# VHH binders against Protein DOG1-like 4 (DOGL4): the designs that were tried, part 127

Target 1, 232 residues: Protein DOG1-like 4 (DOGL4), of Arabidopsis thaliana (Mouse-ear cress) (q84jc2)
Amino acid sequence: MSKMRNLVEEKFLEFYESWVIQLELYLHQLLIAHNNNTMSETELRHLISKLTTHHKAYYTAKWAAIREDVLAFFGSVWLNPLENACSWLTGWKPSMVFRMVDRLRKSRVVLVEAQVKKLEELRVKTKFDEQKIEREMERYQVAMADRKMVELARLGCHVGGESVMVVEAAVRGLSMGLEKMVKAADCVRLKTLKGILDILTPPQCVEFLAAAATFQVQLRRWGNRRHYVTHS
Short names: E, the ipSAE of ESMFold2; O, the ipSAE of OpenDDE; V2, 0.75 times the mean of E and O plus 0.25 times the DockQ between their complexes.

## First folded at step 18 (VHH)

Design gf1 (from ge4 with G99S; framework vhh_6qgx_2; at its last fold request DockQ between E and O 0.90; V2 from the best seeds 0.85)
Fold by ESMFold2, fold request of step 19:
Structure gf1 (fold): chain B 232 residues (1-232), chain A 124 residues (1-124)
Amino acid sequence: as target 1 above (232 residues)
Amino acid sequence: QVQLVESGGGLVQAGGSLRLSCAASGFTFSDYHMAWFRRAPGKEREFVAAISWSGGSTFYTDSVKGRFTISRDHAKNTVSLQMNSLRPEDTAVYYCAASDELYMPISADEYDYWGQGTRVTVSA
């Protein structure tokens, strides 16, 4: 029995394992579409929509779960330590996705200058929004370290019921703030993805989605393989 | 609250032109992809054209490509469909639709908001 899991963690673990298996199946379809130029633009667009619907399903499930237990998403039981180490506010860091686009440009993706300009504008906006969230996170951390919170916890132990209600309200407020920040971060992720997919052509979208899915799958596989070196 | 109001339908001879318009309200127009679908008598609704939330991407079904042009006006919150070289096969009720999906949809089931439709009849 290595770790006790609450109900939210157990439910989301089951969901996430299934979700990743399906992502890998979609990755296979993306790679076929990329390597065989037999698909029409209509067919490519349908495939891209399957991927974006799959990602939206992840966020739908996540947002339902964070209402119940936002802390489950910090150090998640459904992710290995490498995957958790790569998380920024419970997910991929929005500004890092442009590194992936840049790598595709250097190898195979040909972008028109108008696309490059739009991607740079989006990158700047994404970084701005990301930094805004980072400032809010710093304020949250200061509030948690506030001496009033420490003093209220001590009073709650020593004084009784009314102090408990004040501490509970303060803790609830901090938890709600964390939930708000996680959702705000997810909104930046979704807006960034929406913007990238709008700028890229359908074949470029297929390449981008394939690269993103590959990265996610490889992080999972790489992190899981390290278990053999830690057995004792 | 959300309203999509189509206009511009009517009767036209084959080879003629019509311009459909859709006035949108009740949502942030610039966040939504917009599309036109059509339903011919006795048939299911089919995709005609779409334009992305930014206006930077468009897509057309093959049968209308080169003849129809979709556009959007963010100042007026309208989407238009310029239909040229009309054929009797274009006869249908045309519907305006809106979606805030991550990727501009071409399937009807991915559009959440719909207008009441405007009838286009093309006579041989």
Scores: ipSAE 0.754, ipTM 0.892, lowest interface PAE 0.9, mean pLDDT 86
Fold by OpenDDE, fold request of step 19:
Structure gf1 (fold): chain B 232 residues (1-232), chain A 124 residues (1-124)
Amino acid sequence: as target 1 above (232 residues)
Amino acid sequence: QVQLVESGGGLVQAGGSLRLSCAASGFTFSDYHMAWFRRAPGKEREFVAAISWSGGSTFYTDSVKGRFTISRDHAKNTVSLQMNSLRPEDTAVYYCAASDELYMPISADEYDYWGQGTRVTVSA
């Protein structure tokens, strides 16, 4: 079903489509790097930096967009239903990436004890931060059902007059809260990623990032196939 | 305002040692990767060493490996470069730099803040 898109949605859709294409290119390079043990540490670091800079660019664009319309990201038209279903506060759930880290442990990659310990500490912290955000998010969601809004709902939706003002005020309040929460969530995402990359060696980073990117790209592909949609 | 102030430069004989220091202010130091770059006379600025935001990872250019050590002090918001076994080719202006990238960069264009530099001269 095609919905009328607002300007923010259209702009971000265009951005995201381009961004995903570039991600796929980086993924390809990561896979090559992973399979070819001939790349120098310098080369690996450059590749990792390029990809991580690419991720940073996404959030720069996102944060600019959410200032205009944060609600657009809760109905992200640039994502298919499967991608949306897997989203936590408009993006990937931070604690999920540790599943990708676990993959490293099952592979031929050996994590030293110090790395394992640091990763566990980071995991615990990440989960704690997620829960904190969830609690705060709940407060904003529940606050939407204040006395005025509940009464208005009871009476039915009336177009015009005081009812419109009440709804608009409520939506504005919610939007402000949502923007705050989305930014907080993104901060946890970025900190988690930054932490993982700091703990892992360059080759391990390549493997981790390849796994993460593969999952993201495949999720999109699976969703598109399921709904017979082609986004790229 | 953001400030990076280098110190510790000077004249030293070949084989000698110097310790450079960079004092950071005006930003959250613990979130930034720190690095040293240098520009020799008639040459382009080049990467010397970097240390990750946590201090858990370091990287060096090949020409200084085994001779230079980068470290950071979170309590003092400083990054240091211990330079041993100095050579005439190490003569340069050394710059401290900071980056908020997700991954510790080794390219100059990925660093956001720069110091004014401190001159190191190694005599033959």
Scores: ipSAE 0.898, ipTM 0.955, lowest interface PAE 0.5, mean pLDDT 93
ESMFold2, look of step 18: ipSAE 0.747; ipTM 0.893
ESMFold2 (binder alone), look of step 18: mean pLDDT 89; pTM 0.911
OpenDDE, look of step 18: ipSAE 0.877; ipTM 0.951
ESMFold2, fold request of step 19: ipSAE 0.726, 0.752; ipTM 0.879, 0.893
ESMFold2 (binder alone), fold request of step 19: mean pLDDT 90, 90, 90; pTM 0.914, 0.913, 0.913
OpenDDE, fold request of step 19: ipSAE 0.889, 0.890; ipTM 0.955, 0.956

Design gf3 (from ge4 with D109E; framework vhh_6qgx_2; at its last fold request DockQ between E and O 0.90; V2 from the best seeds 0.85)
Fold by OpenDDE, fold request of step 19:
Order: sequence, then structure tokens, then C-alpha cells
Structure gf3 (fold): chain B 232 residues (1-232), chain A 124 residues (1-124)
Amino acid sequence: as target 1 above (232 residues)
Amino acid sequence: QVQLVESGGGLVQAGGSLRLSCAASGFTFSDYHMAWFRRAPGKEREFVAAISWSGGSTFYTDSVKGRFTISRDHAKNTVSLQMNSLRPEDTAVYYCAAGDELYMPISAEEYDYWGQGTRVTVSA
């Protein structure tokens, strides 16, 4: 089904499509680096920096867009239904990336005790931050059903007059809250990622990032196949 | 306002030691990777050493490995470069830099803030 898109949706859709293409290119490079032990530490660090800079660029664009219309990101027309279903506050759930870290442990990668300890500490912190955001998000969502809105809903959807003003005010209030929550969630995502990358060695970072990127790209592909949609 | 102020430069004989310090202010120090760069006479600015935001990771250019040590003090918002076994080729203006990338960068373009530099001269 097609949906009429607003300017924010159109602009971000275009951005995201290009961004994903570049992500796939980086993924390819990561896989080569992972399978080829000839790359120097300097080269690995450069590759990691390029990819992480790419991720940072995504959030820069996202934050600019949500200032205009945060609600667009709760529809996310640039994502397929499967991707949307797996989204937590308009993005990946921060604690999920530790599953990718666990993959490293099951592979040929050996994490030293100090790394394991730091990762666990980070995991605990990440979970705590997620829960905090969830509680706050719940408050904003529940607040939408205030006395005026409930009464208006009871009377039916009458477009015009005071009813329009009430709804618009409610939507504005919600949007402001949502923007804060989305930004908070993104901060947790970025901090989590930054923490993991600080703990891991360059080769481990490459493997981790490859796993994460693979999952993201495959999820998109699986969703597109399921819904007969072709992107890129 | 963001400030990075280097100190500790000077004249030293070959084989000697210096300790550079950089005092940071005007930003959340604990979120930033810190690095030292240097520019020798007639040469381009080059990477010397970097330390991650947490201090848990460091990286050095090959020419200074084993001789230089980068460290940071979160309580004082300072980053230091201990330079031992100095050589004439280490003569340069040394710059402190700060960057908030997700991963500790080793390229100058990925650092956001820069100090004015401190001159290190190593005599033969």
C-alpha cells in the first residue's frame, strides 16, 4: 500500500536509502578485513572510524529531522514492517547489541577477563538506562489520555472549534515528550556502542561491527522479501 | 568556550625527557578522546598518540612507540604526554586535540578542538 508522505518523510527516506547503501559497502570491507589477516592495526582503526562516523552521521540527520516532525519516526516509512516491528523508540534496542558481543565469545575470539568484566558492567548500565527511558516514555503515552482528551474521545471525533485546539495541544505536548525520549534513547545507543568499541580490540571491533551490520542488512532484506518490496 | 592549553615544552638534549600537559575546559572531558599531534619544521602535522575517552585504550605512531606515553586525568581534565629518549627528529610544535567520535580516531580531521601548541626542541 502507498501512503502520502510529508516532506520530512521524503527527505529522510532518500537519506536513509543512501545511508544503507553505504553501510553495505562498509560491511563488505569489514568482512574482507575480518577474513584477511593482512591489514595493519592502523588500517583496521581507519576502517572502524569510517563506519562509526557513518553511524554518527545517521543520528545527526535523524536529530535534525525529529526537530521538525518526530512523529514521522514512529511511522518510519523508510523501514519495512519487520524492521519497524523490531524497533525500540525509533531504533535498535541498546541491550540487543550485547547479543552480538556474545557471538564473539562463541567464535574464535577470546575475550580476556578484564574485557568480560567491563562488558558486563556496561550491559547492566545499559539495561538500567533502557528501563529508565521506558518508564518516562510510559508517562508521556499515558498523559495523552488526560481528562480533556478522554472526554473528547467519548463525544466522538468532531473536527472543528475547540476540539481541534484540544487535540493539537495534546499532540504538541506528546511530540515534545517523544522528541526528548527519542534523543535519550539515541544517547543510550551511542554510549553503549562507544563503550563496546572502547573495550574491544580493533580486530574484535571489526568482527562485532560486521555482525551488527550483517544483522541490520539481513533484517531489511528478510523484511523486503516477505513483503515483496525491493529497496536499493 | 572550549579551551585546550598545552604546557611543558622546551629545549632538551637528545636522550632527555619532557612531559607535556594539556588542560581542557569548556566541554565534557570524559566524553572526548584526546590526542597529541605534532608539526615539525617543513613537515605536515602528524599523529603522535591518542587515548580513548575512558583511558582504556591508547595508540601511538610507530616512531614514538616505547618512548612516549599518553595518559589522562579525569579529575583534573588533563591529558599528558611523557616523552622519553627524545631525538632531534622529535623537534616540533606539539598540539593537544579533543574529539567525540564513537571510536578513538587517529586522523586529524576527526578531532574537533585544538590547542595552540607547545614547542619542543631536541638538540643533538
Scores: ipSAE 0.895, ipTM 0.954, lowest interface PAE 0.5, mean pLDDT 93
Fold by ESMFold2, fold request of step 19:
Structure gf3 (fold): chain B 232 residues (1-232), chain A 124 residues (1-124)
Amino acid sequence: as target 1 above (232 residues)
Amino acid sequence: QVQLVESGGGLVQAGGSLRLSCAASGFTFSDYHMAWFRRAPGKEREFVAAISWSGGSTFYTDSVKGRFTISRDHAKNTVSLQMNSLRPEDTAVYYCAAGDELYMPISAEEYDYWGQGTRVTVSA
């Protein structure tokens, strides 16, 4: 298989490297805010907005890129193998962010019962939306396999360059369907995030965003180490 | 297509009350955070109050906290600002704003839709 990187992959690699560096800088600010008991609600809200704007910038860039090459986001060249192994439909699994919320729920001093109830309702809705996406992906995969088998059978009966053009058109059609499903998954991610941030207080939002950024940064750092290479 | 129309402004004596209303149309109201900003004579636009898309979160600038109450009505697609214990310093044009950011904004730059404003004058 070719290791050639196309223009979309190169552009997004450059974007993503810069985006992660900025995320690490924001993580530093989140950790300072987490340890600062005297920071005003206004200051916390401004910091949270910086983080959410940064996340929106990622999706803006991603949605532009998937219009050109959605397949680049399945097994991405800008992610290490560990990061790719943790992906669900080109991103974090929406229901998985509740693992970070679970840390907050375990502390009765941090979360009140009204928040816990709202978070459980959101968790159920998120899981339901995930399952809808998974069912659509399954139907899409079955349709793809059926169409591919018919086209491959015709290829065996028709020799020549015209068969290549039919296969190329089918691949383009498959990519458009995948793009719609990836955007749908991203919309579930964004709605889930928006819901969580609405339920949590500003200090709790800082704690949540710090945990999420820490996980993402650590997954990248740890996955960049090679098993047979001593890091020094 | 998107429209925000403020009403309820006027002249009131210090210590009095007013209720501002903002009618929203042209977007899915329940997806949007709503806010009130104000512009006093000779000053730049400043944040007054915001209410999240769900109505579950509110935030007020310090100078109005305890005196103003923001609320929203999803059946009527309106946001309201109940202003009590008014002071001459509250004199301004009040603007309704809407935004669909991930987190409820308190900066004017993060709101995309704005009303034309309604004038509130508080006399001593």
Scores: ipSAE 0.756, ipTM 0.895, lowest interface PAE 0.8, mean pLDDT 85
ESMFold2, look of step 18: ipSAE 0.747; ipTM 0.892
ESMFold2 (binder alone), look of step 18: mean pLDDT 85; pTM 0.871
OpenDDE, look of step 18: ipSAE 0.880; ipTM 0.951
ESMFold2, fold request of step 19: ipSAE 0.726, 0.736; ipTM 0.883, 0.885
ESMFold2 (binder alone), fold request of step 19: mean pLDDT 85, 85, 85; pTM 0.872, 0.870, 0.872
OpenDDE, fold request of step 19: ipSAE 0.886, 0.890; ipTM 0.954, 0.955

Design gf5 (from ge4 with S57N; framework vhh_6qgx_2; at its last read DockQ between E and O 0.89; V2 from the best seeds 0.84)
Fold by ESMFold2, fold request of step 19:
Structure gf5 (fold): chain B 232 residues (1-232), chain A 124 residues (1-124)
Amino acid sequence: as target 1 above (232 residues)
Amino acid sequence: QVQLVESGGGLVQAGGSLRLSCAASGFTFSDYHMAWFRRAPGKEREFVAAISWSGGNTFYTDSVKGRFTISRDHAKNTVSLQMNSLRPEDTAVYYCAAGDELYMPISADEYDYWGQGTRVTVSA
């Protein structure tokens, strides 16, 4: 409807395409580092920092865009339908990242008991935070079913210009609530990532980041093949 | 009003020990990685040691490994650097730094807050 909403989507699409290209370049570096027995811990730590800085840049751009149009991040034009279908509150579900961590744990030589204990504590905390957000979303949905909001929607459907402005005000209020929940979800994502990287050794961090980047790139590639075929 | 205040510097003979301390205030200490950097006369600031926000991850520059130990005390909001087997090349002004990155930084430009420094002189 508005030029601002169209501009937000177009600007973030350009940003995201560039961001994913750079992520793939970092993935190549991670895979080389994973197989290179001569890399120093200093070199590994620098590479890990480049990846985490790249991830923070994504959230910085996202939070700026969300302030203008949070709905653009639900069913995003820069993601294919498979990527969108796998989203939980506009991103990866924090508790699901531990499946990649579980692969690391099955290599018993690599993960020591102290790491396993810390990772389990983090998994529990992450799930708790995730469930708290889910309960808040449920409260939000119940509030939306409030008779006042239904009446506003009825007015917008049947009445002209002034009713449009009332509906638009109600949608702005809804958007503010959604923005808070998306940012809360992103904070859980960032805290979870920060915690995992703190527990793992630098080689394990490289392996984890490579697995995460591989999953993201493959999800995009596979979904694009399916989407492309469907429209051809 | 973020403040990092270093202490514990001084003059010591080679082979001796010093313990540096950094008192932190004005931020949530447990959310921040902490580090020590040093600047020798005529040189640029260089990384010495870092400890992650949780205290569970530490890293040291090669020249101090096995001689220096970084630690943090969340109850007192302090980070410490125990410096043993000191050498004349350890002579520098030592700076405390704090940063809130996703991964504990070892580059100075990734740290947001800095102390004024404490001087360490190691005599031959």
Scores: ipSAE 0.766, ipTM 0.897, lowest interface PAE 0.8, mean pLDDT 86
Fold by OpenDDE, fold request of step 21:
Structure gf5 (fold): chain B 232 residues (1-232), chain A 124 residues (1-124)
Amino acid sequence: as target 1 above (232 residues)
Amino acid sequence: QVQLVESGGGLVQAGGSLRLSCAASGFTFSDYHMAWFRRAPGKEREFVAAISWSGGNTFYTDSVKGRFTISRDHAKNTVSLQMNSLRPEDTAVYYCAAGDELYMPISADEYDYWGQGTRVTVSA
């Protein structure tokens, strides 16, 4: 069955497709930079800034879209099932990026003790913030099943126009909460990134960002291949 | 209202020192990268130095490395530029800037707020 998409989904899908293409271009540049030790610090910083600005643009677009229809992001038609399965509150889980940081530690990149300490502190904080958001998210989700809504559900879908209004009101309430939570989650994501990038040197940032972008792009590719095979 | 107010500019002889200060208000100072830019007579605005939101990261243009030091005080919401061994080519209007990018920018277009500038004149 073909899934009908709303305007928000269509617009964001188009945006995201373009955004991913640009991400891949930046990834390519990051990989070149990573393999080319001749780039100046200035050049590296510019590259990092370009990519991070690109990420900022994503959230700007996302937040604009969420304002219109946050529920669209809980279906995320622009993502394949694998990507969706790996999503936490409509995006990457903030604590996951520390896996990329850990990779740096195992690579030729030497993190000094001060960096390791700061990264660990950031990790702990990030996890704490994630948990807080999860608890609040659960509250909103559970609240949807209040007495009134449960009763309406019991009575069936044919109770009439008044019932529809009640459901719509409930959905609006939920949506407001979800929007808040998604924004909160995004803030944690951005804060985490901002923190990591502040701790790492420019070359380390390039490696980190390359790793993260690679994972994102590959996840999408893997998911697309799987989807094609499964549903072909 | 966001405000950045520079101070500390003036006339100094070559080899002398000045300390510029920028007082920030109207935004969450701790979330913003701070930078100094300068515009010499007849030239375009150029990057001088930047300090990250946490203060843990700094970057300088090559011409001022070893001579200038950027610092920030979160308690006072100020950013400073210690300028030593000043040269006539350092003569410019110096601007304080604030930006909230994920990564500390070194380009002017990535900074959101700007001061009015303070004039530094280095005589030969």
Scores: ipSAE 0.897, ipTM 0.955, lowest interface PAE 0.5, mean pLDDT 93
ESMFold2, look of step 18: ipSAE 0.748; ipTM 0.892
ESMFold2 (binder alone), look of step 18: mean pLDDT 85; pTM 0.863
OpenDDE, look of step 18: ipSAE 0.880; ipTM 0.953
ESMFold2, fold request of step 19: ipSAE 0.740, 0.749; ipTM 0.890, 0.888
ESMFold2 (binder alone), fold request of step 19: mean pLDDT 85, 85, 85; pTM 0.866, 0.867, 0.867
OpenDDE, fold request of step 19: ipSAE 0.885, 0.889, 0.896; ipTM 0.954, 0.955, 0.955
ESMFold2, look of step 20: ipSAE 0.741; ipTM 0.888
ESMFold2 (binder alone), look of step 20: mean pLDDT 85; pTM 0.866
OpenDDE, look of step 20: ipSAE 0.882; ipTM 0.955
ESMFold2, fold request of step 21: ipSAE 0.735, 0.751, 0.747; ipTM 0.884, 0.889, 0.891
ESMFold2 (binder alone), fold request of step 21: mean pLDDT 84, 85, 84; pTM 0.866, 0.866, 0.863
OpenDDE, fold request of step 21: ipSAE 0.884, 0.897; ipTM 0.955, 0.955
ESMFold2, last read: ipSAE 0.736, 0.739, 0.762; ipTM 0.887, 0.886, 0.895
ESMFold2 (binder alone), last read: mean pLDDT 85, 85, 85; pTM 0.865, 0.866, 0.867
OpenDDE, last read: ipSAE 0.896, 0.889, 0.896; ipTM 0.955, 0.954, 0.954

Design gf6 (from ge4 with S30E; framework vhh_6qgx_2; at its last look DockQ between E and O 0.94; V2 from the best seeds 0.84)
Fold by OpenDDE, look of step 18:
Structure gf6 (fold): chain B 232 residues (1-232), chain A 124 residues (1-124)
Amino acid sequence: as target 1 above (232 residues)
Amino acid sequence: QVQLVESGGGLVQAGGSLRLSCAASGFTFEDYHMAWFRRAPGKEREFVAAISWSGGSTFYTDSVKGRFTISRDHAKNTVSLQMNSLRPEDTAVYYCAAGDELYMPISADEYDYWGQGTRVTVSA
């Protein structure tokens, strides 16, 4: 049953579709840059900056949207079930990018010892921050279950004007908490990405970003194919 | 209030050295990439050097490679530009810039904050 989309969902869906199209264009450029090895460092840096700016734009849009309706990002209608299943607090899990880096190391990317060390330090930090968020989420869930949900349930039985206001206030409070957690997770994502890109050389950044973009695009494609097959 | 205050500019003979400094305040310094730009008389502002937020990465325009060194001090919230072997073509107003991007930018439009500049004059 197709969930009725609210205004926030519709707007963000439109945004995201456009954003993904642009991502694919950047991916193509990254792949060309990676394969030709003819681009200057300056050119590579410009390309990297364009893509990273694109990513930043996503979070800007996301944060604006979550201020209006953070719940829209839990079970995002603009994502397929596979993409949603791979989401950790409404996005990619920060520690996952290190697996990507590891894969690159096994293939063509040669990291010097100093880079490896820095990456490991960043990995540890990222994992620590993830755990902190998870703990906070657990606390939040417990709090919701113990107090707010009971209140909501009680109020839901009394459909009156004043009761509705109270319920709405309660829901707003819950949403604010979720928003905070999502933002915290996004901060970890951005910091992690910023850290990785600082450690890697420009050519390595291109490879990493290409791999990441490829993964994202393929995940979407695979998920869509499966979704269509199941509904056909 | 965000402030970037440049210092260290002046008159120097060709082949001489200067050290520019930029003091940053009003923002989380450790999160920002720092850069130096310059504008020569009658020319557009151009990128000179940048240093990443961590200080682990630097980048220079070709004309200053091997002569200029950018560094930063997180304890003092300063970024510096050591300029050696100065040439008349290095004459310009030098600007300090700060940017909070995921990747260290080399384009002026990607920097968020700017200083007022310090004048460097290199005589022949």
Scores: ipSAE 0.875, ipTM 0.951, lowest interface PAE 0.5, mean pLDDT 91
Fold by ESMFold2, look of step 18:
Formats: structure tokens, C-alpha cells, sequence
Structure gf6 (fold): chain B 232 residues (1-232), chain A 124 residues (1-124)
């Protein structure tokens, strides 16, 4: 492609394109399972495990890539502008997933009171963990506004070799902080997902995973269609 | 230094009971799903029972439902398998397994840590 991409961006673009194609294939299987009264619990559990293994593979690849270039995950070349605009610290916002669960409760999915209680407890914990990360980001922003960092930014506006080296060192330090926060956000995402899947029954897990995959695929398709419409 | 140590195996008559235990160390026990698998002579390892990281979900292979009960104790870092109404077909080496997957696995290849096994023999 004609876009200026570094090695990390090239590699992850190729990975992500393949990963999304496989997610779409799993979505098809989830929809079939949703409509199939004859699937055994064993068969449902195997399908759910394939989905969760696929999601873990995404994070494994992401964490390796973030080690090399966390900034690639802010305004990613493998996402359309709509997908990028909807990102909270390089991914879906953990508390947002409970809106999918709420939609399932108000539709055809029946949740017993014990499940509802456990889901609400998890929602509260997830929101607390989100707020902790948001406070860490605020502290990070305060550190960036420190007089020394402002002085480094002013030096970076001047053309010169020594100014370039100082700016590069400051950017490297900022990138390490961002990596830590992105990994912390991913940990909240994974803990939230793991908790939801533990509370729901296997058929409910299939419906939840189908809803989540549908949202992700539709966000990608909608963002891409907007691009094609503007070409007209 | 992950260790899973099974105990409680032995010889029992058909219709009898045994309780298997698995002591876990070297990892954050409450983050891991726990399972029992078994291998009969000349056969492949098969799934028996699993319990989720929280203890909130369990699953059993059809042949042991109603007879076996899996449980876990987070204070003692142990998982147990109570085996009642034992049959000769239950004769096998029983293995404790631990995995940290997002969803409680029922396939052996999704478990990362394994015990050495404890032999259970059920005589007719």
C-alpha cells in the first residue's frame, strides 16, 4: 500500500485482517448454534472455547506489538475512522459490554435473579476498575504538563540535533507509561469478559458472544460503507 | 514451580466410593479453572469434570453425572472429586489439571498444568 507504515503497523494490519475474517466465520457458527436446539452442551462449550481462544490470540498479538510500538494502537491503520473513534484506551470500553447484556435481558434471553445480581456486582467492579485507569491517565496528563515536560516540548519546536534527542527521550518515556495503561485496560476487559462468561449458561454465552461479534463486525462494516458513500 | 499433586486413589469394589484430592501451588489458584481427566488402560485421556475459577460453574461428562461431584476450596488451594457408585468402567489414572482460559475448558489441550495422576481401580 502507498501509506507510510512501520514494520509493527504492517505486521499487525496483516494479523488483524485475518483475525477479523476468522471472527466473522465464528459469528456464523454462533448464529447457527443459537438456532439449533439439538446441539449438546459439550458442543456449545467447544464453540465458546474457540471464540474465547480467538479473543486471547488477539490480546497475545496486541501485547507483543505494544511492546514494540504502543502508539500504533492510537489511531490504528488497521481500523477505519469510526472504529478508531469508538476506542477507549485502544479497545472497547469495559462498562459498555453490559449494555449488550442488558439488551439480552430485555429481549428473548431469560436470566434468573441470581445471575442478575452477579452481573450487577460485576458491572460495579468493572466501573470501579475503569475509573482507576481513568485516574491513572489523569496523573499521566498532569505529569506531561509538568514544567520540565513543557520545556522539552518548547525545545522540540527548535530545529537542532540536541533538541531532537531530548524530545525522542521524552517520547520514549511517555510511550512506556502508555503501554502500562493499555495493558491495564486490557486486563479489565479480559476480567470482565471472563466474569460474564462464568455467570451465563452456555446458550446464554453463545447469544452474548454473537451479540459482541455482531457489534464489532457491524462497526467495521458501517465505517467502511461511510467511506464508499463519500467516494460518490 | 507450579505443582498439582493428586491423592486419594486406590482399589474399591463396584458400588463403592472414593474421594480424590488435588493440592495446587505455584500460581494464583483462584484465577484458574480446575478439571479432572482420566486415562483407562489402552485408551486416550478423557474429560471427567471441571469447575470454573470462581466455583460458580461445573460440567461433567455424561457417564459420571449424578455420581461424581467436583468442588474446590480456595482457602486450601485444593480441588476434589467425590466419586460415588463406582463402576469397573471408571478404572483409570485420574489427572488434575489447571488452566487460565477465558472460558472453562473441557479439552485437554487447553489445560497448561497437570498432575502426575492417581490410580483408581474398581473391581467387579
Amino acid sequence: as target 1 above (232 residues)
Amino acid sequence: QVQLVESGGGLVQAGGSLRLSCAASGFTFEDYHMAWFRRAPGKEREFVAAISWSGGSTFYTDSVKGRFTISRDHAKNTVSLQMNSLRPEDTAVYYCAAGDELYMPISADEYDYWGQGTRVTVSA
Scores: ipSAE 0.736, ipTM 0.889, lowest interface PAE 1.0, mean pLDDT 86
ESMFold2 (binder alone), look of step 18: mean pLDDT 84; pTM 0.863

